# VHH binders against q6dbn1: the designs that were tried, part 25

Target 1, 243 residues: q6dbn1
Amino acid sequence: MRCISCREEYLPRNAGTCKECYVEAGETEEELKREIDDLKAKVAFLRLSSSLDHGTSSTSRSFTDVVLIASEDNAGSPPIPAHKSVLVSRSPVFKAMLENEMEESLSGTIKISDVSYDALRTFVYYLYTAEACLDEQMACDLLVMSEKYQVKHLKSYCERFLVTKLSPDNSLMTYAFAHQHNAKHVLDAALSQIVENMDKLTKREEYMELVEKDPRLIVEIYEAYLSKQVNTAAGGTSTSKTS
Key: E = the ipSAE of ESMFold2; O = the ipSAE of OpenDDE; V2 = 0.75 times the mean of E and O plus 0.25 times the DockQ between their complexes.

## First folded at step 14 (VHH; framework vhh_ozoralizumab_d1)

Design z2 (at its last look DockQ between E and O 0.79; V2 from the best seeds 0.73)
Fold by OpenDDE, look of step 14:
Structure z2 (fold): chain B 243 residues (1-243), chain A 124 residues (1-124)
Amino acid sequence: as target 1 above (243 residues)
Amino acid sequence: EVQLVESGGGLVQPGGSLRLSCAASGFHFSKYAMYWVRQAPGKGLEWVSEINQDGSYTKYPDSVKGRFTISRDNAKNTLYLQMNSLRPEDTAVYYCAAGSYRPFSPTKQYFDYRGQGTLVTVSS
């Protein structure tokens, strides 16, 4: 039979499409599904929460423009203009900051500490577009900011990026970073990689540093490692009884 | 909202003592190594003390070793710095900072959060 997709001759066991084309099509479908989900999430993120009239007469406070300023170490950085309405819609933390009569709400100036101008600019840009050009450092910076300001969509975006940059060489520190910032996807991926490379990683300086400074992480790593070993051992015993 | 609020600074004579406190809120305090850093007038930021998550590990630069003691109370989300035998050179704004792991810059110390600081002045 000829495959309807690749037109190559294949053995009649597969009706219509060869196994390879079927698998490829499945992979493409899954990729498209992911893309659609990502787009949906982006659209949802960009939707300005219409102040649904929940019945309490809270006067639709018209949010005015605000400027964000990176920390004092960048005394020469220009302020980044933004809309309070956008900030409030994207971040519960900004909402809390700007809805209360705090200095930030009154002055129209928000000072952001411990962030570079570039990171802050990128962060604000993301709040408007749900897009960011990331390198490894920017991804980390934005992940931290996303956690601080509770921007879940950005956090997920950064996590996905960081997972693609995961390697055995950076897995320990990535795990520590993820653990600190509650980056679950990154944490799980890093942990998996650590467990698979435990023999190599235990010899690294980073490992020794964690043993000394953060032994709780090491305990968690070993728990995961042991769990995997036990499961592997249990699976091997079940296959030997059926022969 | 994440906050680090330093207190305990003031004017002290050479040889005197101060105890700084840092009250932390809005983040998981026990997940962070904590630091004291200081900035003297016209100088850059200087690291002065480090403590790990559970307090089992501490580190000091030679400039303050034997004189300063960092401690923490995780139940109270509070960081402390006991400063003894203070010198004029210790005059600075002291900041509490939460350290961050960075997978791609292992040699550089990053802080996720830093307080507004408290001024310590050592003068006769």
Scores: ipSAE 0.834, ipTM 0.937, lowest interface PAE 0.5, mean pLDDT 89
Fold by ESMFold2, look of step 14:
Structure z2 (fold): chain B 243 residues (1-243), chain A 124 residues (1-124)
Amino acid sequence: as target 1 above (243 residues)
Amino acid sequence: EVQLVESGGGLVQPGGSLRLSCAASGFHFSKYAMYWVRQAPGKGLEWVSEINQDGSYTKYPDSVKGRFTISRDNAKNTLYLQMNSLRPEDTAVYYCAAGSYRPFSPTKQYFDYRGQGTLVTVSS
């Protein structure tokens, strides 16, 4: 019998698709389900609340009513125009700042220290589009900003990116970063890499530096490792792995 | 809101002492190695001291070693710098900074947060 999808011959007891094409279709379906869930989350993030502020400096031609400035480079950074309604809809921190803090609300200027212009621009673009072009450093910068401004959707986006960049070589420092910023998905993924490579990681210079400078992180890693080993020992396994 | 607020700066005579404080809020202070950095008139930022998360490790450059002491109180979310035997070259704006772990950074001293600074002037 010939597979209706790939046209290759297969055993007649199969219902018109070969096992390879059936598995491929199932994997495609699960990928599409994840994409649908991601799009639903983006739509929820992009919706605008009824608490819109029309602004005091807005005109009919521009409609922008607030400006963000990277204060670290306060003499040379171009201002980033924005809408208060977008900021308050995406961030509880901006909502509190713009509804309860008369200075920023009246002046129409938000100065943000210790961020580069590029990071601030990318952050604001994300608030409008739910998209950002990430590299490793930008993902860390935006994760820190997402924690500071409580933008959960962006934090999740940065976490997914960082998980894709995870390797044994960067697992210890990635764990430390994720612990510092309560990035649970990255933390769990990094811990798994650490546990699987413990014998190699305990010989690395960054491990020894953490033992000296931040030993509480090391204790937490070992406590998690021991909990995993206790659960494995208590459950027992006599089965061998295939392949 | 994340804040680092320095205080305790002022005018002192050479040989005098000052104690700087940095009040932290809006983040988990005890998860951060903390730093003092300074900027003298017409100069760039200079690292002045480092203290680890639990206060068990401190480090100083030779320019201040033996004269400055960094400390922290994690229960009060406060960082301190005791400055003794002050010299005119210690005149600067002093900033409190929270150290960040970065898995892809070429340096270990990337800061997530820095305060607005407190001015220390050492002159007769």
Scores: ipSAE 0.575, ipTM 0.814, lowest interface PAE 1.2, mean pLDDT 82
ESMFold2 (binder alone), look of step 14: mean pLDDT 82; pTM 0.825

Design z3 (at its last look DockQ between E and O 0.78; V2 from the best seeds 0.65)
Fold by ESMFold2, look of step 14:
Structure z3 (fold): chain B 243 residues (1-243), chain A 124 residues (1-124)
Amino acid sequence: as target 1 above (243 residues)
Amino acid sequence: EVQLVESGGGLVQPGGSLRLSCAASGFHFSKYAMYWVRQAPGKGLEWVSEIKQDGSYTKYPDSVKGRFTISRDNAKNTLYLQMNSLRPEDTAVYYCAAGSYRPFSPTKQYFDYRGQGTLVTVSS
């Protein structure tokens, strides 16, 4: 018979649609569902908290009311102008900082230590757009910033990127990084890579360094490895049909 | 809010001693190897000391070894630097910093958090 979608001949596995087109359509539907979920999360992230300013002169002509300054560089990085309403809408940490008459709220200046100008600029751009151009190091920098400022949407974005860059070669240090910053999605993915490649990874220099520097992580890895070995062995037993 | 607040800096004579403190809050202090770094006027950052998460390993450059001692109290979320036999060359702003594991640049030490620093001036 001929598939109605691709017009190719196939054996009768699916009525009117070949197996390849049927599987491809299912994969496309799942991709669209993920895109819809991502767009819904972006919309939720980008909306501003409701705020009504009644009975006063218009403030609509004021465009920025705070500056952020990266304190890492010796050269005195240029200030990054921003809106308090955007910062507080995206970050509980900025909300607490700016609503409680702290020095930053009164001065209109937020100084951020241990961040490069490029990372801070990319972070602020993300707060406005829910988008960033990432490389591997920027994703780590922004994940740390997202944890620091509790920007969950950005943390998830960085985690997805880091998972796409995950390999057995970087899985140990990725696990340690994710553990340090409570990045659960990356943590789980890295642990799976470690457990599935344990025999190769225990011979690496990074493994020995972790044993020396942070043996608690090694214990957790071995506990996960042992749990998988028990689960895999038990799954091969044919004892479940007793009804 | 993540905070690292250094204190204990000041003016001392050559040969004197100071004890720096760094109070940490807003992150899991015990998950981090901690560092003291310093910056002399017009110069880049120089590492001064390292202490691992449980306090059992410390490291120093030759320029301060035997004179400086790093310690930590994970129950109080506090990092310390005891500086003895101070020299004019030790004049700098001293920062405490929290070290990060990084998967893509393992040879470069990254600091996730760094304080605003405390000034140490060693002068007659």
Scores: ipSAE 0.456, ipTM 0.752, lowest interface PAE 1.7, mean pLDDT 82
Fold by OpenDDE, look of step 14:
Structure z3 (fold): chain B 243 residues (1-243), chain A 124 residues (1-124)
Amino acid sequence: as target 1 above (243 residues)
Amino acid sequence: EVQLVESGGGLVQPGGSLRLSCAASGFHFSKYAMYWVRQAPGKGLEWVSEIKQDGSYTKYPDSVKGRFTISRDNAKNTLYLQMNSLRPEDTAVYYCAAGSYRPFSPTKQYFDYRGQGTLVTVSS
């Protein structure tokens, strides 16, 4: 039979499409599904929460413009202009900050500590566009900011990126980083990689550092490792009984 | 909201003692190594003390070793710095900071959070 997709001759076991084309089509479908989900999430993120709480006549406080300033170490960095309405819609933390008539709300200036100008600019840009050009460092910086300001969409974006950069060499530190910032996807991926490479990683300086400085992480790693070993052992015994 | 609030600073004579406190809120305090850093007038940020998550590990630069003691109470989300035998050179704004592991920059210390600082002045 000829495959409808690739037109190559294939053995008649599969009606219409060859196995290869079927698999490829499935992969493409999954990729498209992911893309659609990502786009939906982006659209949802960019939707301005219409504070139409209809109920109490409280004066629609027209949010005025605000400037964000990176930490004092960058005394020469220009302020980044933003709209309070956008900040409030994207971040519960900014919402709380700006609604409570704090100094930031009154002054129209928000000081962001321990962030570079570039990271802050990228962060603000993301709040408007749901897009960011990431390298490894920027991804980490933005992940931290996303956690601090509770921007879930950005956090997920950064996690996805960081997972693609995961390697055995950076897995331990990535795990530690993910653990600090509750980056679950990164944490799980890093942990998986650590467990798979446990024999090599236990010899690294980073491992010894964690043993000394944060032994709780090591315990978690070993728990995961042991769990995997037990499961593997249990699966091997079930296949031997059916012969 | 993440907050780090330092307290305990003030004016002290050479040879005197101060105890700084840092009250942390809005983040998981016990997941972070905590630091004291200081900035003297006209100088850059200087690392003063480090304590790891469970308090079992502490580190000091030679400039303050034997004089300063960092401690933490995770149940209270509070960081402490006991400063003894203070010197004029110790005059600075002292900040508490939460350190972050960075997978791609292992040699550089990053702080995720830092307080507003408390001024310590050592003068006769």
Scores: ipSAE 0.769, ipTM 0.903, lowest interface PAE 0.5, mean pLDDT 88
ESMFold2 (binder alone), look of step 14: mean pLDDT 81; pTM 0.812

Design z4 (at its last look DockQ between E and O 0.71; V2 from the best seeds 0.00; counts 0 for: unsure alone 64.4 < 65, SAP .674 > .668)
Fold by ESMFold2, look of step 14:
Structure z4 (fold): chain B 243 residues (1-243), chain A 124 residues (1-124)
Amino acid sequence: as target 1 above (243 residues)
Amino acid sequence: EVQLVESGGGLVQPGGSLRLSCAASGFHFSKYAMYWVRQAPGKGLEWVSEISQDGSYTKYPDSVKGRFTISRDNAKNTLYLQMNSLRPEDTAVYYCATGSYRPFSPTKQYFDYRGQGTLVTVSS
């Protein structure tokens, strides 16, 4: 029989399509399903809450009703105007802050003392667009902010980016960072890479520093390593267990 | 929401002592190395103490070594700084801060979160 797609002759297991073309079509469908799911999540994230009162004053041409100020405003960082409706729609933390007559709601100013202007600007841009131009440092900064303000969509975005940047050289510190910020996807990816490179990584300076400063983290790494070694041995004898 | 609230500052004479506290909430306190930093008027931030996640490792710069003692109580989510033999040059606003691991920096980034500070004034 000849494959409809590539016209190569094949055994008649997948009538009309050879095994290679059938597998490639399945992989493409899976990729499209992932893209559709990502777009659905982005649309859900960008929707606005209908329950929030919009702006107490309409004197601005953009109708902004709050400003955010980075802690580095000792250097004269400009305020970042925003809409309360957007902030509360994207973040339960901003919702609690702005709807419960906190100091920030009354003053119309949110001071964020632990972030650079560039990181804050990029964070706010993401709240409006679900997009950010990331590099490795910005992804870490935004992940920390996403955890602080409970912006799950941004946290997932930063996690996917950091996984693409993962290497043996940065795996120990990436694991420690992800552990600290409860970034499970990055954590699992970094741990897998650590246990596959244990003999090389245990001799690095950053490993010795972790032993001194955060030995519980080292225990968790070794527990995962030992568990993987036991599973490999058990997997090698699994046929005898099944019978 | 993430909060770090310092307390225990005040006016003290040279040679005196103060104990600072930092109450933490809204994050997993025990996952963070903690720091005390200070800022004198018109100066930048100066690191004055570090304590590891479980409290077993501490570090101090020479300027305060032997005089300051950092400690933590992970059950109470509280960081402490015992300051003895205070000098006029110790006058500053003291902040508690969280340490952070950063995988893409040539040097460690120390501070993800920081409190609003408590003023310590050492003067006759």
Scores: ipSAE 0.458, ipTM 0.755, lowest interface PAE 1.5, mean pLDDT 82
Fold by OpenDDE, look of step 14:
Structure z4 (fold): chain B 243 residues (1-243), chain A 124 residues (1-124)
Amino acid sequence: as target 1 above (243 residues)
Amino acid sequence: EVQLVESGGGLVQPGGSLRLSCAASGFHFSKYAMYWVRQAPGKGLEWVSEISQDGSYTKYPDSVKGRFTISRDNAKNTLYLQMNSLRPEDTAVYYCATGSYRPFSPTKQYFDYRGQGTLVTVSS
């Protein structure tokens, strides 16, 4: 039979589409599903929470009403203009900050400490567009900011990026970083990689550093490692009984 | 909301001692390594002490080693800095901070949260 997709001759056991084309099609379908889900999430993120009925007519004034300023170490960085309505809709932390008669709400100035101008600018840009150009450093910076300001969509975005940058060489520090910032997806991925490369990683300086500074992480790593070893051993015994 | 509130600063003579405190709230204090950093007038931020989550590990720069002691009480969510043999060059605003690892810049220390600071002035 000829495959309807690639037109190559294949053995009659597969009706219509060859195995390879079927697998490729499945992969494409899954990719498209992921893309659709991502787009849906993006759209949802960008939807301005219609201020329910609290009577304050947030006049959608096209004009910015707040500025964000990066920490004092960046003396001279320009303020980043924004809209309170956008900030409030994207971040529960900003909502809490701006709904309270805090100095920030009154002054129209929010000082963001321990962030670079570039990171802050990128962060604010993301709040408007759900897009960011990430390198490894920016991803980390934005992940931290996303956690601080509880921007879940951004956090997930950064986690996905960081997972793609995961390697045995950076897995330990990535794990530690993920643990600090409650980045579950990154943490799980890093842990998996660590467990797979345990023999190599235990000889690294980073490992010794964690042993010294944060032995709890090491315990978690070993628990995961042992769990994997036990499961592997149990699976090997079940296949030997059926022969 | 994460809050770090420093206290204990003041005016002290050279050779004197101060004890700084940092009250932490809004996060799981015992999960994080804590730091003291300082900023002298016209200077950048300087790291002055590090302590691990359980307090078993501490680190100091040479500038304060042997004179400063960092400690923590996780039950009270409080960080401490005992400063002895104070010098005029120790004059600075002292901040309590949480630290963060960076997987792609392991040598660089990052601070995620920092308090408003407490002023320490060492002068005759």
Scores: ipSAE 0.664, ipTM 0.868, lowest interface PAE 0.5, mean pLDDT 88
ESMFold2 (binder alone), look of step 14: mean pLDDT 79; pTM 0.801

Design z5 (at its last look DockQ between E and O 0.71; V2 from the best seeds 0.68)
Fold by ESMFold2, look of step 15:
Order: C-alpha cells, then sequence, then structure tokens
Structure z5 (fold): chain B 243 residues (1-243), chain A 124 residues (1-124)
C-alpha cells in the first residue's frame, strides 16, 4: 500500500499513512493537545464558584460588593470595585478572607498595603480576564501578587513573560528573583544564560554582591556549571559486555 | 495569608533594652533578606538593620551600630532585633520588612511585605 503523504510502500496501519508520516502527525497532535490543555486551564481559572449577575459584564462594575484599596500608594488612590464571587473563585486567599473574616466581609473593603495602585488595578483586571498588560516591572509585581494570593495561572503568565525578556545582562538578578519566588521556568532559563556566560558575569558588581549577601545562590550556579563541564568531558566510553 | 507581626515594643527608660520579634507566615521566609525600618514622629522611614537569608551578613547605619543586633531563626520563621543602650531618639514605630530581588530596577530597594509596626517609646 502507498502512503498518501510520501508515497512510500508500507504495511497497513493507518489507512494510507506510512509510519514516518504517522509519527509526524502524532507530534502535531501532541502540540495541539498541549494547546487544548492550556485553554482548559484558562477556562477553569475564569469559572466562578457561583453564578454571575445576568446581563452585566464583570468589567462594568455592575452590582459590585467589595472595594480594594492600595493604601501605601498615596492618600488619594481610587477604590477598585470588584465582585466577591470573582475574588473567591480565583484565589484561595480571598476565599478564606471573605468567607471567614467578619471585618472584610462586613466593611466591604480590602486594604492592600504592599502594592501600587497600578499593580493592584492590573491584578484585578487579570482576575476578571486572564489578561494583563505587562512590562518588566509589572511582571515582577504581579508574580509576587500571584504568590501572595495563590493565583497559579497568573504566576505562570508572568513567568512566560519574564523568560521572553531574559538576557545575559539581567540573568544574575533574574535568577535571584526566580530563586526567591520558586519560579522554576524562569530559574532554569536564567541559569542556562548564566552558565553559558560565566566568564563575563563573574566580573559584574551584582555577582560580588551575591557572593557576600547570598552565597548559596553562587554555590548552586557553580554546581550547575560543573555538572555541565563533567557532562561535556565524559564523552567516548566504548566497552563491550561480552561475558 | 501573608503576615509579618511585630511584638516586644513598649515604654523603656533611656539606657534600657528591648527585644523586638517579627513572626512571619504565608511566604517562604528563608528566601528573603529581612529588614528593620522605623518611623519617628516628624520623620520618614529610616533603615535600621539588614540581615541576609541565611543570617551570615548583617548591616547597620552608624546611628545604631554597636547598640542593635539583628538576628533570625529560619526554623521558627522569626526575625529579631535586640536593642541595647536605648536613647530618646530611638522612639519610633518599628516595622519588619521582607526584601526582594528585582532584575529590572536593582538599585531601588523593594519590600514585598511589611508589618503593621510596634511602638517603641524611650522616655523617663
Amino acid sequence: as target 1 above (243 residues)
Amino acid sequence: EVQLVESGGGLVQPGGSLRLSCAASGFHFSKYAMYWVRQAPGKGLEWVSEISRDGSYTKYPDSVKGRFTISRDNAKNTLYLQMNSLRPEDTAVYYCAAGSYRPFSPTKQYFDYRGQGTLVTVSS
């Protein structure tokens, strides 16, 4: 039988597709399955624990029942209106706060003292839409917020953004940030940049500061570097196990 | 769920001592450099002490060097400040804070978390 795609003869397995073309289609299927899983995770993140109000958008502020305040930004920061149902659906931390805490539930006000107004507004927008307009500083701010409020979907979103901004020049501090926040995807990417550029990075001011203030990070970098050197030097063992 | 709770403040005579504690929860305390900062009446925030993640590096401004000692216990998620030879100018609200690395603005000190503060009053 002849394969439809490559026209090579084959044993019947997939109704006209040879083994090699079938394997390539299987690799495409795996990519699509990953995309479907990502979309399922986004849908699951956007679900509510309870029904939304009929005929209104979450962004319209219709029937909002709580406000968030960035109390350290400035004295005049605008309140950010929100729905408790959205907050509790996206964050186990808001769920515990709003279902069990009398003060926040009664007052309808959540004061958040460790973020700027812009970071808080962007964070709330993400809780409603699974989208955020990021720059480098905002991605770091939202990653920290994602840890505080246990919003795993946002943490992954920020990590992907930070990987796209990674360069040798920012790799040491990005590594330190990722290590601090258990941001493994960013950590691994930054470590790879560091290992490939060790000869240049050991001369930088931030390297010396890390040696003094956080030497365990430096040890871990060198452990990774040495493992790479061992692996590249360990080529070419040819033995036969005949007996 | 993140909390930094200071305790151990109060009224003390000049020349006396106090030990402040800061109980941390809801984050990976051992991954943060920790700080004490204070705010005296009529002043802004003033840095008082810094300690590295593992406790091996400490730093103090000249105003408190030799009198204050920062320490931490990562097993208990607790930060401490031993304050000796207290003076009236040490009167302030003392806050503990968790320092953050930031790759795109590394020269600016970032605190991811800060406590509510504990009042220390040094007066006769």
Scores: ipSAE 0.569, ipTM 0.805, lowest interface PAE 1.3, mean pLDDT 82
Fold by OpenDDE, look of step 14:
Structure z5 (fold): chain B 243 residues (1-243), chain A 124 residues (1-124)
Amino acid sequence: as target 1 above (243 residues)
Amino acid sequence: EVQLVESGGGLVQPGGSLRLSCAASGFHFSKYAMYWVRQAPGKGLEWVSEISRDGSYTKYPDSVKGRFTISRDNAKNTLYLQMNSLRPEDTAVYYCAAGSYRPFSPTKQYFDYRGQGTLVTVSS
């Protein structure tokens, strides 16, 4: 039979499409599904929460413009203009800050500590567009900011990126970072990689550092490692009884 | 909102003692190694103390070793710095900071959060 997709001759075990084309099609379908889900999430993120008129007369406080300032040691970073309405809609933390008669709300200036101008600019840009150009460092910076300001969509975006950058060489520190910032996807991926490479990683300086500074993480790693070993051992015994 | 609020700074004579406190809120305090850093007038930020998440590990630079003691109470979300035998050179704004692991910059110390600082002045 000829495959309807690739037109190559294949053995008649599969009706219409060869196994390879079927697998490819499945992979493409899954990719498209992911893309659609991502787009949906992006659209949802960009939707300005219409102040549903819940009946209490709270005067629709017209949010005015605000500027964000990166307060690094360099006193000279330009302010980043933003709309309070956008900030409030994207971040529960900004909402809380700006709804309260805090200095930030009154002054129209929000000082952001321990962030570079570039990171802050990228962060604000993301709040408007749901897009960011990430390198490894920027991804980490934005992940931290996303956690601080409770921007879930950004956090997920950063996690996905960081997972793609995961390697055995950075897995331990990535795990520690993920653990610190409750980045579950990154944490799970890093842990998996650590467990698979345990023999190599235990010899690294980073491992020794964690043993000294953060032994709880090491315990967690070993628990995962042992769990995997036990499961592997149990699966091997079941296949030997059926022969 | 994440907050680190330092207290306990003030004017002290050489050889005197101060105890700084840092009250942390808005984040998982026990997930962070904590640091004290200081900035003297006209100088850069200087690390002065480190403590691990559970307090089992501490580190000091030679400049303050034997004189300063860092401690923490995770139940109270509070960081402390006991400063003894203070010197004029210790005059600085002291900041409490939460350390960050960085997978791609292992040699650089990053802080996710830092307080507004408390001024310590050592003068006769």
Scores: ipSAE 0.777, ipTM 0.912, lowest interface PAE 0.5, mean pLDDT 88
ESMFold2, look of step 14: ipSAE 0.551; ipTM 0.806
ESMFold2 (binder alone), look of step 14: mean pLDDT 81; pTM 0.822
ESMFold2 (binder alone), look of step 15: mean pLDDT 81; pTM 0.823
OpenDDE, look of step 15: ipSAE 0.773; ipTM 0.910

Design z6 (at its last look DockQ between E and O 0.76; V2 from the best seeds 0.68)
Fold by ESMFold2, look of step 14:
Parts: structure tokens; C-alpha cells; sequence
Structure z6 (fold): chain B 243 residues (1-243), chain A 124 residues (1-124)
């Protein structure tokens, strides 16, 4: 047999790709992974650091020039020092807040209600590194924050994570969450799961609750389902007698 | 900036009435089920009312049913709680909150946003 890539003869058990070409493809993938790791390391090296030890004195000349405080944390969570330049660069909301002499710009303090210290810390870490350690709850928390502060890259990151965790069991509530926060990628993926599992989902307690409490969401699901059925039946082509 | 600002709290005698308001901004108010929750001194948070996105569904615990009425005006982004026949046990800080759909969380009520609260004191 001839390899489809290099045209060299190979053993029949290697399908259309010889062992040498298959090995080269694997090596290329590994090389790309190393390049990604190297880029991540360079970003981490360039990341601005912050420390509570330095940011509390006006005479200490700290690089940090703003603090974020999670207001919901009743334990008096520590301030999170940050750089206005980083916040402004990543978020149009922080840009408007910090460049236009708002109260936060003048005081150097941003108080954020309804967020845990852990979620806020993870959010700030992402602004510096483009990385976050996500679990299902944190991904939802950060998606909400990314919408609030218009951090498009973080919203996309959270969306990709949530899609990987999508299952028929969580599809209805994931759809509702995505609809609530305009997360189109998650919304479309959840809708596909709903359409394919409709018969099981209509028997769940959460479905009945939505019918009673938020029926417009159910109507939108059915409208999308019906549109998909109509478009599939109508097709994009004519019959041979009308072609 | 997302804000929920409660108002209308104060001191009232038992049997009196108060009307709480919650002004919402910075998010799509009409996409959220809204809640009033309260916290009495030294106690945990207690749910006191729920209203659906379009206002067609309301729910109350037995402790306030028939005395409290939740309502919303989506055109004004405002949530209301009419509290009648107030009792000393209704003394608490009252918060408005925006309900979250959460696909991966334990059973329970979750809020994306909550206000800072308004104090209601019922005493003679």
C-alpha cells in the first residue's frame, strides 16, 4: 500500500498512513504542545506580581495601585492588590470605572458584591495569566463575572469548559444559565443535548418547574426544536423532478 | 456596574405596614427570578418571597403568607415587597436577590446578585 502523505509503500495494517508519517504527525503535535507551554511560561514571567505586604503604604512605592474587595465575604476577606493598567487592558468596564475619575479610581478600591473571595481571586489571576483552575461551580461564577466586566476571553474560556461538562442530565439548567448570560456557545451545545433527549427531560422535576415559573424559556426551546425539524425536512435541495 | 439597592426600611409598630423597593441596574432584570430574603439578628438567611421573571408566579413561606406581597415592574427594573400586619419576629435586614440558574450546583437557591439590605425593625 502507498501512504497518502509520502507515497511510500507500507504494511497493510497502517491504513492510508505509513508508520513514519504517523510518527511525524505525533511529533508535530508534541512540538506544538511544547510551544504552547513555552508561551505560557513567558506570559507567567511577564505577569505583574502583587503583594499585600507592599500595597498598604503610600510611601512604599508599590507597583500595585488598586485593590479589589469581595464585599459578600463576611470574614473580612483580604484585599486583592492589582494594577489598573492590567484591569483596564482586559475590561471595558474597569476602563470606564478607572480612567474617568470615578470613585473607585480616586479611592483605589473596587468593592465587588455577591462574589466569593475565591472567585474574585481566580478572576484576577486570569486577568494576569489567561489561566484559571476551573471546576463546574467556578466556571459558572467566572462566566457571570466575565459578562459583568466584559472580559470576552474569560467568557469564551468558561464556555469551552462548560461544554466539556455538558450531559443530558444537566442540559436544561445549562441552557437556562447560558440564556441568562448570553453564552451562545454553551446555549447551542445545550440545545443539541435537549433536542436529543427531549423524551427523558420532559419527565424531570426541573422541567415542570420551568414550565410553571419561566414558560418563555420552554417556548424558546420548542421554537428552536421545531425550526430544526422544519429545516431538516425542507432541506436545501429540490427533488430531482424540480431540479 | 451591577447594583441592587433596597429602600423603604425603618421602625414600625406591630400591626403596621411597610413597602420595600429594590432598584436594579447593570443586568437584564427581566431574565431573573427575584427574591426577598431576610436575616434576623444572630440568625441565618431566610427566604421570604419569590417572583418569576414575568411576575406570573409568586411563592411565600407559611410564616409570611397572606401578609407579604411581592411584585415587580420590569419596565422600571424595580422589585417590591408590601409587608402588612408586621410582627416583632419580622425584624430583620431584608435583601433583594437575583436568582441564578446553576447547572452543576447542589440543590438550593443561588443568587448571582444580592443587595446590601434595608433594616426593618418591628417593636412597640
Amino acid sequence: as target 1 above (243 residues)
Amino acid sequence: EVQLVESGGGLVQPGGSLRLSCAASGFHFSKYAMYWVRQAPGKGLEWVSEISQDGSYTKYPDSVKGRFTISRDNAKNTLYLQMNSLRPEDTAVYYCAAGSYRPFSPTGKYFDYRGQGTLVTVSS
Scores: ipSAE 0.493, ipTM 0.771, lowest interface PAE 1.4, mean pLDDT 80
Fold by OpenDDE, look of step 14:
Parts: C-alpha cells; sequence; structure tokens
Structure z6 (fold): chain B 243 residues (1-243), chain A 124 residues (1-124)
C-alpha cells in the first residue's frame, strides 16, 4: 500500500499512513498544541484586568503616565515612558507600588535599581507585547526582574529559553542561578544535566567554588545523583531475574 | 517588594569603629551571598566584603582585610559589617547587596538587589 501522506510503499499492516508519517504528524500536532497554549497564555497576559471585576469599591483611579528610570549608575540613561494602568495590570508589585500613594505614584517616576537600560527597556516592552528578543544574558536579567516584580508569564518565558541554552558546561552555574531565583523548570533541567555528567563536572572550577561557597547545593546535587543510581540499580536487578 | 535598608553609618574619627546593618526583605535572604560595597566621592563602586549563604565563607579585599568583619543572621534577614580602625580613605556610601549567580558570565560580580546605602564619614 502507498502512504497517503508521503506516497511511499509501506507494508499493508499500516492502515493508510506509514509509521514515519504517523509519528511526524503526531509531533506536529504536539507542536501545534504547544503553540496554541502559548498563544492563549499570551492573550491572557495581554488582557488588561478590567478594574470592574474586583467588587471592591475602590474608586477607578485613572492611572496616569509614568516613567521608569534605570538605576543611578546609569545616570545618562533616558527615562522609559509607560502607562500605570499597564504596569498595574501586569505586575502585582507595580500594582501595590502605585496604589499605595507612594512617592513613585505621586511623582510619576519609578526608579529601578540594578538593571541596565536595555534590560529595563526590554522588560517594559514585554509588558506591552509579551515579546522579547533574548540572549542568554538578557534572559537571566529578565528572569530576575520577573521574579522581583512577580511577572509570572515573563518568568516562564525566560525559563523556557534558558532550558534551550542548557549545556554540561553551564549546568552547575545554571543550577545555582535557578535555585536562587526559584526557576523550577530550569532547576530540574540543570539538575538532570548535572547528574548525567557528574564525573566531568566534579573536576570543574565551578564545582569547587560551589563546594566552598554554597555546599548546600552540592548536597542537593548528590542526593539527586544517588537517587538516580539507586533507581538504575533496582531496575537492572529486576530484568536479570526473568531470564 | 524587595528591600535592603542599610543603617549604622555616621561620622567617626580616624581609628574609630562603626557597625553597619542591613535589613533585607521581600526575597529569600538565605539563598544569596551577600556583599558590602562602597562608593567614595568621585570614585567607582568598590567591593569591601563577601559572605556566603550560610556564613561559612567570607572574603575581603586587602584594603579592609583585618579591619572589617562581615556577618549575617539569616533568621533575622540581616547583614552586618563591623568596621574597626577606620581611616579617612574609608569614607564612602556603603551599600548592602545581594549577589547573583550568572551562568553565562561567571567572572562578573552581579548583584540582583542593592540598598540605598548609608554614609560613613571618617574625619578628624
Amino acid sequence: as target 1 above (243 residues)
Amino acid sequence: EVQLVESGGGLVQPGGSLRLSCAASGFHFSKYAMYWVRQAPGKGLEWVSEISQDGSYTKYPDSVKGRFTISRDNAKNTLYLQMNSLRPEDTAVYYCAAGSYRPFSPTGKYFDYRGQGTLVTVSS
């Protein structure tokens, strides 16, 4: 029989589509499903929380424009204009900051410490568009910002990106970074990578640094490593008894 | 909201002592190596002390070694800097900072958070 998809001859046991095309179609379906989910999440993120749904009578304070300024070390960086309404809708931290008649709300100026102008600009752009051009450094910067300002959608976006950049060479420091910032997906991926390459990684300078400065992380790594070893040993003994 | 609030700065005579404190909130304090950094007038930011997450590791530059002691209380989310034998050249704004791991720039000292600082003036 000929495959309906690729038109190649396949054994009659395969109904209509060859095994390869079927697998490919399945992969495509899964990819599309992920894309749809991502789009839905993006749309949800971009929806302005209608002030109406939370029944608390707090007066529809018309949010005015605000400017964000990167820390004083960049005294020459231009202010980044934004809308308070957008900031409030995207970040619970900004909401709290701007609702509490703090100096920032009164002055219309928010000072963001320990962030580069580029990172801040990218961050603000993301709040409007749910899009960012990331390199490894920007992803880390934005992940930190996302945690600080509780922008969950951005944090997830950064984590996904960082997972794709994970390698044995950067796994230890990535793990430490992820642990510090509660980046669970990155942490799990990094830990897996570390455990698979433990023999090589224990010889690295980064490993010794962590042993010295943050031994708790090393303990966690070894716990994971041992767990994997025990599980592997247990699985090997069960197959030998059935022969 | 993440906050680092420094205190304990002031005017002191040469040879005197000060103890700085930094109260941290809004983040997991014990997951961060903590730093004291300072900026003198017209100068750049200078690292003056480092302490690991559990306090077992400390590091100092030669400029302050033997005079300054960094410590932390994780239960209180507080960082300390004991400064002894102060010199005029120690005059600066002192900042508390939370260090960040950076997987793609291992050689750089990065801070995720930094306080507003406290002024230390050493003058006769």
Scores: ipSAE 0.804, ipTM 0.924, lowest interface PAE 0.5, mean pLDDT 88
ESMFold2 (binder alone), look of step 14: mean pLDDT 82; pTM 0.823

